# Ledger of designs, part 62: VH-VL binders against NAD kinase (nadK)

Target 1, 268 residues: NAD kinase (nadK), of Syntrophomonas wolfei subsp. wolfei (q0aze0)
Amino acid sequence: MKIILVNNRFKENTEKKAQEIAGQLSALNVEVIIDNGLDEPYAGTVDFIMVLGGDGTMLRAARRYGQRAIPVLGVNMGTVGFLSNIEINELAEYLPLILREEYSLEARMMLEVAVFQQQSLLTRVFCLNELLLRSNSPRMLSFALEISGQKLEPYRGDGLIVSTTTGSTAYSLSAGGPIADPQLDAFIVTPVASHIINKRPLVVSPEREISLHLLEEREAIIGIDGQIKMDFGAENRVLIKRAPHPLLMVNLKAKPFFTSIDRSLQRQ

## First folded at step 7 (VH-VL)

Design D11 (from e7 with heavy chain H101R; framework fv_oberotatug)
Fold by ESMFold2-Fast, scan of step 7:
Structure D11 (fold): chain C 268 residues (1-268), chain A 124 residues (1-124), chain B 107 residues (1-107)
Amino acid sequence: as target 1 above (268 residues)
Amino acid sequence: EVQLVESGGGLVKPGGSLRLSCAASGFTFSNAWMSWVRQAPGKGLEWVGRIKSKIDGGTTDYAAPVQGRFTISRDDSKNTLYLQMNSLKTEDTAVYYCTTRPRYSGSYLAFDIWGQGTLVTVSS
Amino acid sequence: DVQMTQSPSSLSASVGDRVTITCRASQSISRYLSWYQQRPGKAPNLLIYAASNLQSGVPSRFSGSGSGTDFTLTISTLQPEDFATYYCQQSYSIPWTFGQGTKVEIK
């Protein structure tokens, strides 16, 4: 069995814990690859991915490995998040189940984001939460949104979020989007500070294609999961689709979404 | 109302074949891990095998006495579990139960829902 | 394979008695142990999972304890409906295995 351990390269305690866990797994005849984010993603075949850290580390792991249809387990080492399933001090208890594949999987949709300069593809990335188009100056954006060939009336404002259902509780929520059951597949399209009074969030089929481009030359950026930033100008367009594969998240214990989000939103 | 109903049991000669069905209702069958457990007359319980949900890989596992002879499958559109039994032996005579495992490991893989069983008799 | 051995194979007790059944695994299984009750002519019913957790709807007179290789099921005050055969089961490794059963006869 071969396992990738994904950790946060900026946290010293996480690196030491990853080495400790790798030693424990090696003693059980498990081959371990440590991914601290400094190098390219491991290209070989692996059986399981263990993410040590919070939601940010899981978002990075999903971007690097989420399209490979490999089970991914979030192991929390600090603040409680939504994408971790067990705590680090529970790992020893659950390790026999992991090695025997005695766990459930939950499929989480991902976005495929393709950025073009005119007709040339510049980059293609995958993400778990959302794409954000936003102004990078005090001036509002004027931009066009097209959904499966249907051209909507122009948008004016600070930007737009295209989110997965998993991302519904991230930036989309802050911008007025709905909370969605992560087990549903849908795009959530949420305007950011729209100057057009009746622009509402949209919930659309995951089979649709969404495209965005600027109608005026402005300074703008595309943000991916709050971790990647790209400049976006009037010569650019972005195409958003459902990614070919969902992220396969490991469930070793029940984690009720609705009571968890309700508690989180009510805490001071 | 959560229930499992087995069917397809009967009398069969050694070397014969039989297919058992288990109809599920009252829960999301497509998410459940399903097992077959048998009990010979007057004897104890013996695990036969299991099948995981399709989302969890849809893989099967079998006890050594039935490996290569029995095949477990599922039809999620019909909420039905199957056990195909080939090359039957007299020692396969038993009541066959279908049962479900909770999806999460918090129950430590216990069988929490059971059908009423269907009798398979292998005799000449 | 992990072998499960129960003791005793049978016992008789009066209503109101405290009944203890033990289960021993051939190797350490941590807490991956469940207890089932089977009434005559009926399917098994889950009583205890993870060695000591009471299944929802099961009367509080049932309790489980143990870890590693030695496990115990206790019925604190035996009732007439407790006439049954009791089985332990390990879920530590495939193939999952059951004990041979303990038959409880109510006097």
Scores: ipSAE 0.350, ipTM 0.707, lowest interface PAE 3.9, mean pLDDT 89

Design D12 (from e7 with heavy chain H101M; framework fv_oberotatug)
Fold by ESMFold2-Fast, scan of step 7:
Structure D12 (fold): chain C 268 residues (1-268), chain A 124 residues (1-124), chain B 107 residues (1-107)
Amino acid sequence: as target 1 above (268 residues)
Amino acid sequence: EVQLVESGGGLVKPGGSLRLSCAASGFTFSNAWMSWVRQAPGKGLEWVGRIKSKIDGGTTDYAAPVQGRFTISRDDSKNTLYLQMNSLKTEDTAVYYCTTMPRYSGSYLAFDIWGQGTLVTVSS
Amino acid sequence: DVQMTQSPSSLSASVGDRVTITCRASQSISRYLSWYQQRPGKAPNLLIYAASNLQSGVPSRFSGSGSGTDFTLTISTLQPEDFATYYCQQSYSIPWTFGQGTKVEIK
């Protein structure tokens, strides 16, 4: 069995804990590859991915490995997030279940984001939470939104978020979007500080294709999962589709989504 | 758009106290790890300390020369970072920079945004 | 503490020159190294992170390489705006430490 252990080296004591877990797994004849974020994603075949950290570390793992149909387990290292399933102090108790593949899988949709300059593809990236288009200056953006070839009335404001249902509790929530059951597959399209009174968040089929481009030359950026930032100008367009494969998240114990989000909102 | 602005620097006598502020804008401050880095006149950069985001535990770490004298804190509702400096010494004379590793930059690996700095002079 | 030593401490160069600055860590730091540029009277600016990754907006004439204890920053064709002091910094372990700086001066 081969496991990728994903950690964030920059969180205190996580490297030591990752090495301890790697040693424990090696003693059980499990081959361990450590991904601390600095190198390219491991290109070989693996059986399981264990993410040590918070939601940010899980988002990185999803971008790197989410399209490969490999089970991914989130292990919390202190602060409870939405994407972890067990706590680090529970790992020893659950290791036998992991090694025997005695767990269930939950599929989470992902976005495929393609950015073009004129007719040329600049980049293609996958993400778990959202794409954010926003102004990079004090000036409002004027931009066009198309949903499956249907051209909406122009948008005017600070930007737009195109989110998965998993991302409904991230930037989309802060911009006034709905909280969505992550078991549903849908795009959530949430305006950011729109100056047009009737622009509402939209919930659309995940089979739709969403296209964005600027109507005026402005300084804008595209953000992916709050972790990747790219310049976006009037010569650019972005195409957003459902990714070919969902992220396969491991469930070892029940995690009640709605009570968890309710408690999390109280902590803010 | 992404900006850090330090304030609160000035002249202070040895043994005195001073509080620096850093106002952040253009990124999700609450998700960022924040640090203070100082530079004595004509010298190199020296890391002072850091504070993690609340989602990463909100803990602080300090360089040995300032441990026990300086305290870093943050107010996420105001997008502001603070450095409380007590028992100041002449060796603390420096330009103090506010720095960040914002989640939105695509990097948790380096200080990708820096403020303009604020000068602290400790002299009699 | 991890000590970072840069070489040279200063160098003189002309526009169009290839400039190489090295940084050595007192112990292995994997690829947890960043390079910063500080122009006179200005705040530092990030150039390179994780040893070899170019920060968005930084010109392609800048490149970084190395792992473990030995690292290099290269400027392939020096421009007038590149006369500055350059710092390496390790993020492997607390306290985070910078090199002493390398000043690139006009010849």
Scores: ipSAE 0.000, ipTM 0.383, lowest interface PAE 17.3, mean pLDDT 86

Design D13 (from e7 with heavy chain H101L; framework fv_oberotatug)
Fold by ESMFold2-Fast, scan of step 7:
Structure D13 (fold): chain C 268 residues (1-268), chain A 124 residues (1-124), chain B 107 residues (1-107)
Amino acid sequence: as target 1 above (268 residues)
Amino acid sequence: EVQLVESGGGLVKPGGSLRLSCAASGFTFSNAWMSWVRQAPGKGLEWVGRIKSKIDGGTTDYAAPVQGRFTISRDDSKNTLYLQMNSLKTEDTAVYYCTTLPRYSGSYLAFDIWGQGTLVTVSS
Amino acid sequence: DVQMTQSPSSLSASVGDRVTITCRASQSISRYLSWYQQRPGKAPNLLIYAASNLQSGVPSRFSGSGSGTDFTLTISTLQPEDFATYYCQQSYSIPWTFGQGTKVEIK
């Protein structure tokens, strides 16, 4: 059995913990690859991915490996989040079940984001939470949103979020979007500080294709999962679709999503 | 409301075949891992095998005594679990129960729901 | 395979008695142990999961304890409906295995 350990080099001794866990797994005849985020993703075949850290580390793992249909387990190392299933101090208890593949999987949809310069593909990336289009200056954006060929009335405001249901509790929530059951597949389209009073979040079929472009020259950026930023100008167009494969998240114990989000909102 | 109902049991001769069905209702069958457990007359419980949900790979596992002879399958559109039994032996005589393993609702793979059982008798 | 050994194989008790049944695993199974009750002529029903968690709807007189290799089921005040056979079961390793059963009989 071959396992990738994904960690954040700069987060509270996670590198030391990754080495410790790798040693334990090697003693059990498991081959371990450590991914600390600095090198290219491991290109070989693997059986399991263990993410040591918080939601940010899981988002990186999802972008790097989420399209490969490999089980991914989030192991929390002190920061409360939504994408971890077990705590680090529980790992010894669950490790035998991991090694025998005695766990269930939850499929989480991902976005496929293609950015064009004129008619040429500039980049294609995948993400678990959302794409954010936002102004990079005090000026409002004017932009076009098209859903499966249907052209909506122009938007004017600070930006727009196109989110998965998993991403409904991230930036989309802060911008007024709904909380969605992550077991559902849907795009959530949430405007950011729209100048038009009744521009509301939209919940649309994951089979739809979403297109965005600027209607006037402005300083704007595209953000992916809050971790990748790229400049976006009037000559650019972004195309968003459901990714070909969902992220396969490992469940070793019940994680009560609705009670967890309810408690989290009470602390806001 | 939550129910499992087995059917298809009966008398069969050694070397014969039989197919058991288990009709599920009152829960989301497609999310459940399903198992067959048998009990010979006057004896204890013996796990026969399991099938995972399709999202978890849809894989099957069997106890050694039935490996190669029994096949577990499921039809999620009909909420039905099957056990195809081939090359039956007298030692396969037992009440066969279908059981659910909920997808980690905190039960740690416990057999949460049981059917009433169906009797399979293998004799000449 | 993980072998599960129950003790005793049978016991006689009276209503109101405290009953203790033990289960030993041939190797450590952490807390991946469940207890089942089977009344005569009926299907088994789940009493305890994860060694010590009481299943919804099960009376509080039932309790489970233990971890690793040694586990105990206790019935604090035996009732008439508790005369049944009890089974432990490990879900730590395939094939999943049951103990041989403990029959609780009327004294």
Scores: ipSAE 0.116, ipTM 0.625, lowest interface PAE 5.8, mean pLDDT 88

Design D14 (from e7 with heavy chain H101Q; framework fv_oberotatug)
Fold by ESMFold2-Fast, scan of step 7:
Structure D14 (fold): chain C 268 residues (1-268), chain A 124 residues (1-124), chain B 107 residues (1-107)
Amino acid sequence: as target 1 above (268 residues)
Amino acid sequence: EVQLVESGGGLVKPGGSLRLSCAASGFTFSNAWMSWVRQAPGKGLEWVGRIKSKIDGGTTDYAAPVQGRFTISRDDSKNTLYLQMNSLKTEDTAVYYCTTQPRYSGSYLAFDIWGQGTLVTVSS
Amino acid sequence: DVQMTQSPSSLSASVGDRVTITCRASQSISRYLSWYQQRPGKAPNLLIYAASNLQSGVPSRFSGSGSGTDFTLTISTLQPEDFATYYCQQSYSIPWTFGQGTKVEIK
């Protein structure tokens, strides 16, 4: 059995724990590939991906491996998050079940984001939470949103978020978007500090295509899952679609989404 | 209302075949891992086999006494589970229950929903 | 295969009694153990999962404990509807196996 172990290289205790776990897995005759983010994603065939860390580490794993139809397990290292399924101190108990494939899978939609300059593709990336278009200066953006060729009235404000349902509890929530059941497939389109007070979040079919471009030259950025940033100008456009494959997340135990989010919101 | 209803049981001769059906309602059948469990008259429970959801690979597993003779399948469009029983033996006489393990129930692979059972009698 | 052995095979009790049923696995199964109740002529009903978790809708007089190889089901104050056969079941490894059952009868 071959497992990719994804960790965060910038957390020293997490790196140490990843080496420890890799040694334990090797002792059980499991081949381990460690991905700490320094190199290109592992290109070979693997049976399972284990993510050691918080939601940020899972988001990176989803971008790197999410389109390959490989089971991905989030293992919490101490910070409570929404994308982990088990705690690190539970791993020894669940490891036999992982090796016997005695787990269920939850499909989570992903975004396919294509950024163009004029007619030329600059980059194509996949993400689990969201794309953020935002101003990189105190000045508001003026921008156009099209949904499956339907041109909406211009937006004016700090930006826009196009989110998956998994991303509904991330930046979209902070910007006033709805909390969505992650088992549903939908785009959530949430304005960021709109100067037009009647711009509301939209819930849109995942079969639609969403495009964005600036209507006047401004300093702007495209953000992907809060981890990738690109300059975005009037010569650029972005096209957002549902990714071809969902991320396959491993469930070894039930994680109660609605009670977890309710508890989190009442503590703030 | 969450419900499983078995059908297709009856009297069959040794060496014969039967196909059991289990109709599911009130939950998302396509997400559930489904099993067959049998109980011989006056005896205890015996797991027969299971089928995983299609998203989890749709794989099947069987207890040794039925391996090679029984086949489990599912039709998610009809919310129905099947057990095809071939080369039946007198030892296969039992009430056959279908049962489910919902993927997100927190049941730790427990059988949380059961049908009422259907009787299969294998005799001459 | 993991063998599950229950003790006792049968017991007689009166309404109001405390009833204890034990289940032993032939190898460690962590907490992958469930308890089921089967009333005469009825399908089994899940009582306890993960060794100690009470299934929704099951009365609080039922409790489970144990881990590894030794497990216990307790009924703190037996009621008339509790006269039934009880089964433990391991879900640690295929083939999943049940204990032979414990019949709780009226004294």
Scores: ipSAE 0.118, ipTM 0.603, lowest interface PAE 5.5, mean pLDDT 88

Design D15 (from e7 with heavy chain S107Y; framework fv_oberotatug)
Fold by ESMFold2-Fast, scan of step 7:
Structure D15 (fold): chain C 268 residues (1-268), chain A 124 residues (1-124), chain B 107 residues (1-107)
Amino acid sequence: as target 1 above (268 residues)
Amino acid sequence: EVQLVESGGGLVKPGGSLRLSCAASGFTFSNAWMSWVRQAPGKGLEWVGRIKSKIDGGTTDYAAPVQGRFTISRDDSKNTLYLQMNSLKTEDTAVYYCTTHPRYSGYYLAFDIWGQGTLVTVSS
Amino acid sequence: DVQMTQSPSSLSASVGDRVTITCRASQSISRYLSWYQQRPGKAPNLLIYAASNLQSGVPSRFSGSGSGTDFTLTISTLQPEDFATYYCQQSYSIPWTFGQGTKVEIK
């Protein structure tokens, strides 16, 4: 059995913990590949991905490996979050189940984001939470949104978020978007500080294609899962689709979504 | 009301075949992991095999006595679980129960819902 | 394969008695143990899961304890409807295995 162990090298004690866990797995005849974020994603075949950290580390793992249809387990290192299933102090207890593949899988849709300059593809990335289009200056953006060939009236404001249902509790929530059941597949389109009266968040079929482009030259950026930042200008167009494969998240214990989010919102 | 109803049991000769069905209602069958458990007359319970939900890979596992002879399958559109039994032996005589358990494994894995069972008798 | 040894194979008790049934695994199974009740002519019914958790709708007179290799099911005050056969089951490793059963009979 071969496992990728994803960690954040720059967090206190995570590298030591990753080494300890790799040693434990090697003692059980498991081949371990450590991904600390510095190198390119491991290109070989693997059976399982274990993510040591918070939601940010899981988002990185999802972008790097989420399209390979490999089970991914989030192991929380101390930061409360939505994407981990077990705590680090529970890992030894659940490890035999992991090795015997005695777990359930939850499919989480991902976004495929393609950025073009005219007709030329500049980059294609996948993400679990959202794409954010925002101004990189105090000036508002003027931009066009098209949904499956349907051209909407122009948007004017600070930006727009196109989110998965998993991302509904991330940036989209902060911008006024709805909380969505992550078991549902849908795009959530949430305006950021729109100056157009009656621009509402939209919930649309995951079979739709969403495109965005600027209507006037502005300094803007595209943000992916809050981790990748790309310049976006009037020469650019972005196309957002459902990714070909969902992220397969491992469940070793029940984690009720609605009671978890309800408690989180009450505390905030 | 959550319910499992087995059918298809009966008398068959050694070497024969039989197909059991289990009709599920009152829960989201497509998410459930399903097992067959049998009980020979006057004896204890014996796990036969399991099928995971399609989202969890749809994989099957079998107890050694039935491996290669029995096949578990499911039809989520009909909310039905099947057990195809081939090359039947007298030792396969038992009441066959279908059971469900939670998708989340770990410590909570237990057979929480049971059907009433269907009798399979293998005799000459 | 994990072997489950259940004891006693049968016992006689009166209404109001405290009944204890034990189950031993051939290797450590952590807390991957469930207890089932089977009344004559009926399907099994889940009583306890994860060694000590009471299934919803099951009377509080039933309790489970143990971890590793040694497990116990206790019925604190036996009722007439409790005369049945009880089975332990490990879900630690496939194939899943049951104990041979303990028949609780009226004295």
Scores: ipSAE 0.057, ipTM 0.592, lowest interface PAE 6.2, mean pLDDT 88

Design D16 (from e7 with heavy chain S107F; framework fv_oberotatug)
Fold by ESMFold2-Fast, scan of step 7:
Structure D16 (fold): chain C 268 residues (1-268), chain A 124 residues (1-124), chain B 107 residues (1-107)
Amino acid sequence: as target 1 above (268 residues)
Amino acid sequence: EVQLVESGGGLVKPGGSLRLSCAASGFTFSNAWMSWVRQAPGKGLEWVGRIKSKIDGGTTDYAAPVQGRFTISRDDSKNTLYLQMNSLKTEDTAVYYCTTHPRYSGFYLAFDIWGQGTLVTVSS
Amino acid sequence: DVQMTQSPSSLSASVGDRVTITCRASQSISRYLSWYQQRPGKAPNLLIYAASNLQSGVPSRFSGSGSGTDFTLTISTLQPEDFATYYCQQSYSIPWTFGQGTKVEIK
């Protein structure tokens, strides 16, 4: 068995723990590839991906490996988050189940984001939570939203979020979007500080294509999962679709989504 | 130094109840996973069950012969582990040991610290 | 449940002898195997964990080997204090299970 061990390149504590765990896995005759984010994603075949860290590390792993249909386990290192399944101190107990492949998988949809300069493709990326279009200055944006060829009335405001259901509890929630069951496949389109009062969040079929472009030149950026930032101008267009494959998240123990989110929202 | 001391054993009739205690000292009890292991006279070792630290969920697991009859609990404020034994059978006669797995013991969970044991005799 | 079977159930040896005890698991347990020593009237003590790792404070004459289903504990040069019962134990799958024990007796 070959396992990719993903850790945070910027956290010394997490990298030291990843090296320790890699040594323990190697002692069990498991071949380990460490991905600390400094190199290109590992291109060979692997059986399992173990993510050591918080939600940010899981988002990076999903972007790098999410389209390869490999089971991905989030192991929390003491940070608060929604994307981990077990705590680091539980890993020793659950490792035999991982080696025996005794776990269930939860499929989480992903976005495919393609950014164009005029007619030329600049980049194609995948993400688990969301794409954010936002102003990079105090000036509001004027932009066009098109859903499967249907052109909506122009938007005016600070920006727009196109989110997966997994991302419904991330930036979309902060901007007033709905909380969505992560097992539901849908796009959530949430305006950011719209100056048009009747621009409401939309819940859209994942079979739709979503297109965005600026109606006048502004200093704008596109953010992917809060981790990648790209300049966005009037000559750019972004196309958002359902990614070909969902992320396969490992479920070793029950994590009650609705009671967890309810407690988080009602807590002051 | 690290020490585990069991108490509460004794003679009990079939169908009766006993509560065993294990007093821990010399380590951070609240971080430790704890187990009970028993040994019938002249026989081998048998795992009874365990309890995780509260930070790791505080969950319990039991061997089939005791499931539904025995309950493991802990009081971190007193550094004490408990085994509540109900509906006792003659086959439960054994020396009962408490054992610990420090939270950071790693993947190869082993019983590295043992108490001296307390004898439970179930007889009419 | 994973069943652990030790061989032999007992053996007779003299001080200075090399002693070998084997343990077999009913299914693969990787390297999740520990060895314990129990002297008469005493609590068990850990000798080996992870199939081959010597516990701190345990004499170097003890060694462990194996993986999967077949494991061995070796005492290279038996000492008087080594006359005891030895147990293997798997921590691969709950419930955790012990072998039946191997008694090392004076010849």
Scores: ipSAE 0.000, ipTM 0.444, lowest interface PAE 16.1, mean pLDDT 86

Design D17 (from e7 with heavy chain S107W; framework fv_oberotatug)
Fold by ESMFold2-Fast, scan of step 7:
Structure D17 (fold): chain C 268 residues (1-268), chain A 124 residues (1-124), chain B 107 residues (1-107)
Amino acid sequence: as target 1 above (268 residues)
Amino acid sequence: EVQLVESGGGLVKPGGSLRLSCAASGFTFSNAWMSWVRQAPGKGLEWVGRIKSKIDGGTTDYAAPVQGRFTISRDDSKNTLYLQMNSLKTEDTAVYYCTTHPRYSGWYLAFDIWGQGTLVTVSS
Amino acid sequence: DVQMTQSPSSLSASVGDRVTITCRASQSISRYLSWYQQRPGKAPNLLIYAASNLQSGVPSRFSGSGSGTDFTLTISTLQPEDFATYYCQQSYSIPWTFGQGTKVEIK
C-alpha cells in the first residue's frame, strides 16, 4: 500500500505529527509520500490520501488530488471542521480499518474553473467550495452572468459566488446563500452585496455551464476556495462547470452535518 | 529617464518605527501599481506588499510577515510611494526596493522598474 | 501561498557555456512567471515575463519556457556579465513569491 500524507509544513504541529505517522506507517510496510505543499503533486499511483490539518488543508488536497478518484481522509488536528472525518487522537484506532479498506466513501462534487484572457486559456483549476468574483477596490462591479448560454440581466454589486453544495456553508452562506445537503450535486450562485434588489441566490443543475465577465473596466479578483487570488479584468472571462471527478471522501464514522451546521449558526 | 529612488533607510532598534520613501520620475506615477520588495543580507528576494493606482481603488495587499505592522501609501501629487514600518523586528533587516508592475494584456505580470534600494538595519 | 523552488541553488560555468536554471511551483501557475537577474551589489533586472516573453533590451541569448508547474531559464552562450543570481517569481496569486535564487559563478 502507498499513502500520501498531506500536511501544512508551515504549521509546526502538523509537521511533527506527519513525520510520526509516516514512521508508524513505514513500520507496517506502507510506503509513505509526504506532500507538504512545496513541490508539485505526487504523480505516481497511490492507494490512499491522508490529510493532516483543518478544512484549509483539505481544500488544498482536493485541488491537488481530487480528480484522481483516490480515497481522501481528513484528519483534524484541533478545531473540528466540516471536511475532516476523524480527530488525530483517533487515528491509531481507525488505522486497521484504513489498511483493510473497511470504510465507505462520500462523493463530493468539485468545480472546474477555466480563466481566459480574451480567447486564450490562461489557467484551469479545480476547487471543492467555490469561486468568488469580487471587487478588489471600493468600486462596485458591473458584470454579466450566463448560464448554459442564457444571458441574465446585468449584475451590479460587490461580486458573485459560484459554489458547490459542499461550499454552501462557506462564503456562500455569509452572502445569504442557502444551506445545501452536501450529498446533492448543484451549483449555488449567490450575489455579493447586489444593488439590484431582485437578484436572489440560484440553485442550478450541475450539468450547466456558467460564465462570468466584467461589463466595465474595474479591478476585481477571482478567489478559489479562499486560498488562490487571481486578478480579473474586463478582458478576462471565466467558465465554470462540474469537474470530471468528485472528491472521494473517506467516511469512517458518522458525521452529523445538520446538527453541526445548526450549532454553528447559533454561535454567530 | 524612468527612475525610482528610495530613501529613509537607516539603523533602528527593535520595536521602533521607520518610514521609507520612493521618488518616481519619467513615467505617469498616478497610473502605476507599486510594490515594495526586500532582500535580507545574503538572502533572496521577498515581496512585502503592493498598492494599486487610485484610479483602480488604491487598495493594498501585504505578505503575512508584515501584515498589521507595515502600511503602504502614495502621494500622487509628489510622485512618491511610502512604506511605514512599525514594530520593527531584527528579521526585517534588509535592503528595501521600490518597484512598479505595468499591465500586460490586463494582467500584472512582472516588476519591470526597480529602484536601487535603501538599507534598513534593525539591531540593538 | 504558492511556493517557488529553484534548481540548482548554485552552479559554476565558463564563458561560452549553455546554462539552464529550473523553477518549480507548488501548484499550477499557468504562465504567470517572470525571471530576474541580480548582479552583485545591484538591483534586480527583469529578463522574462509571462514565462517566455523577453523584456525589451534583454539580449536574445536569454530565453524562458514552461507552463503550469515547471519552468526553465536558458542562457545559450554565457557572457562575463551573466555571472549573477537569477530569481523566478510567480504573479498568479497574491502574495507574489520568489524562488530562493540560483547563483551562476565563474568556473
Scores: ipSAE 0.000, ipTM 0.386, lowest interface PAE 21.2, mean pLDDT 86

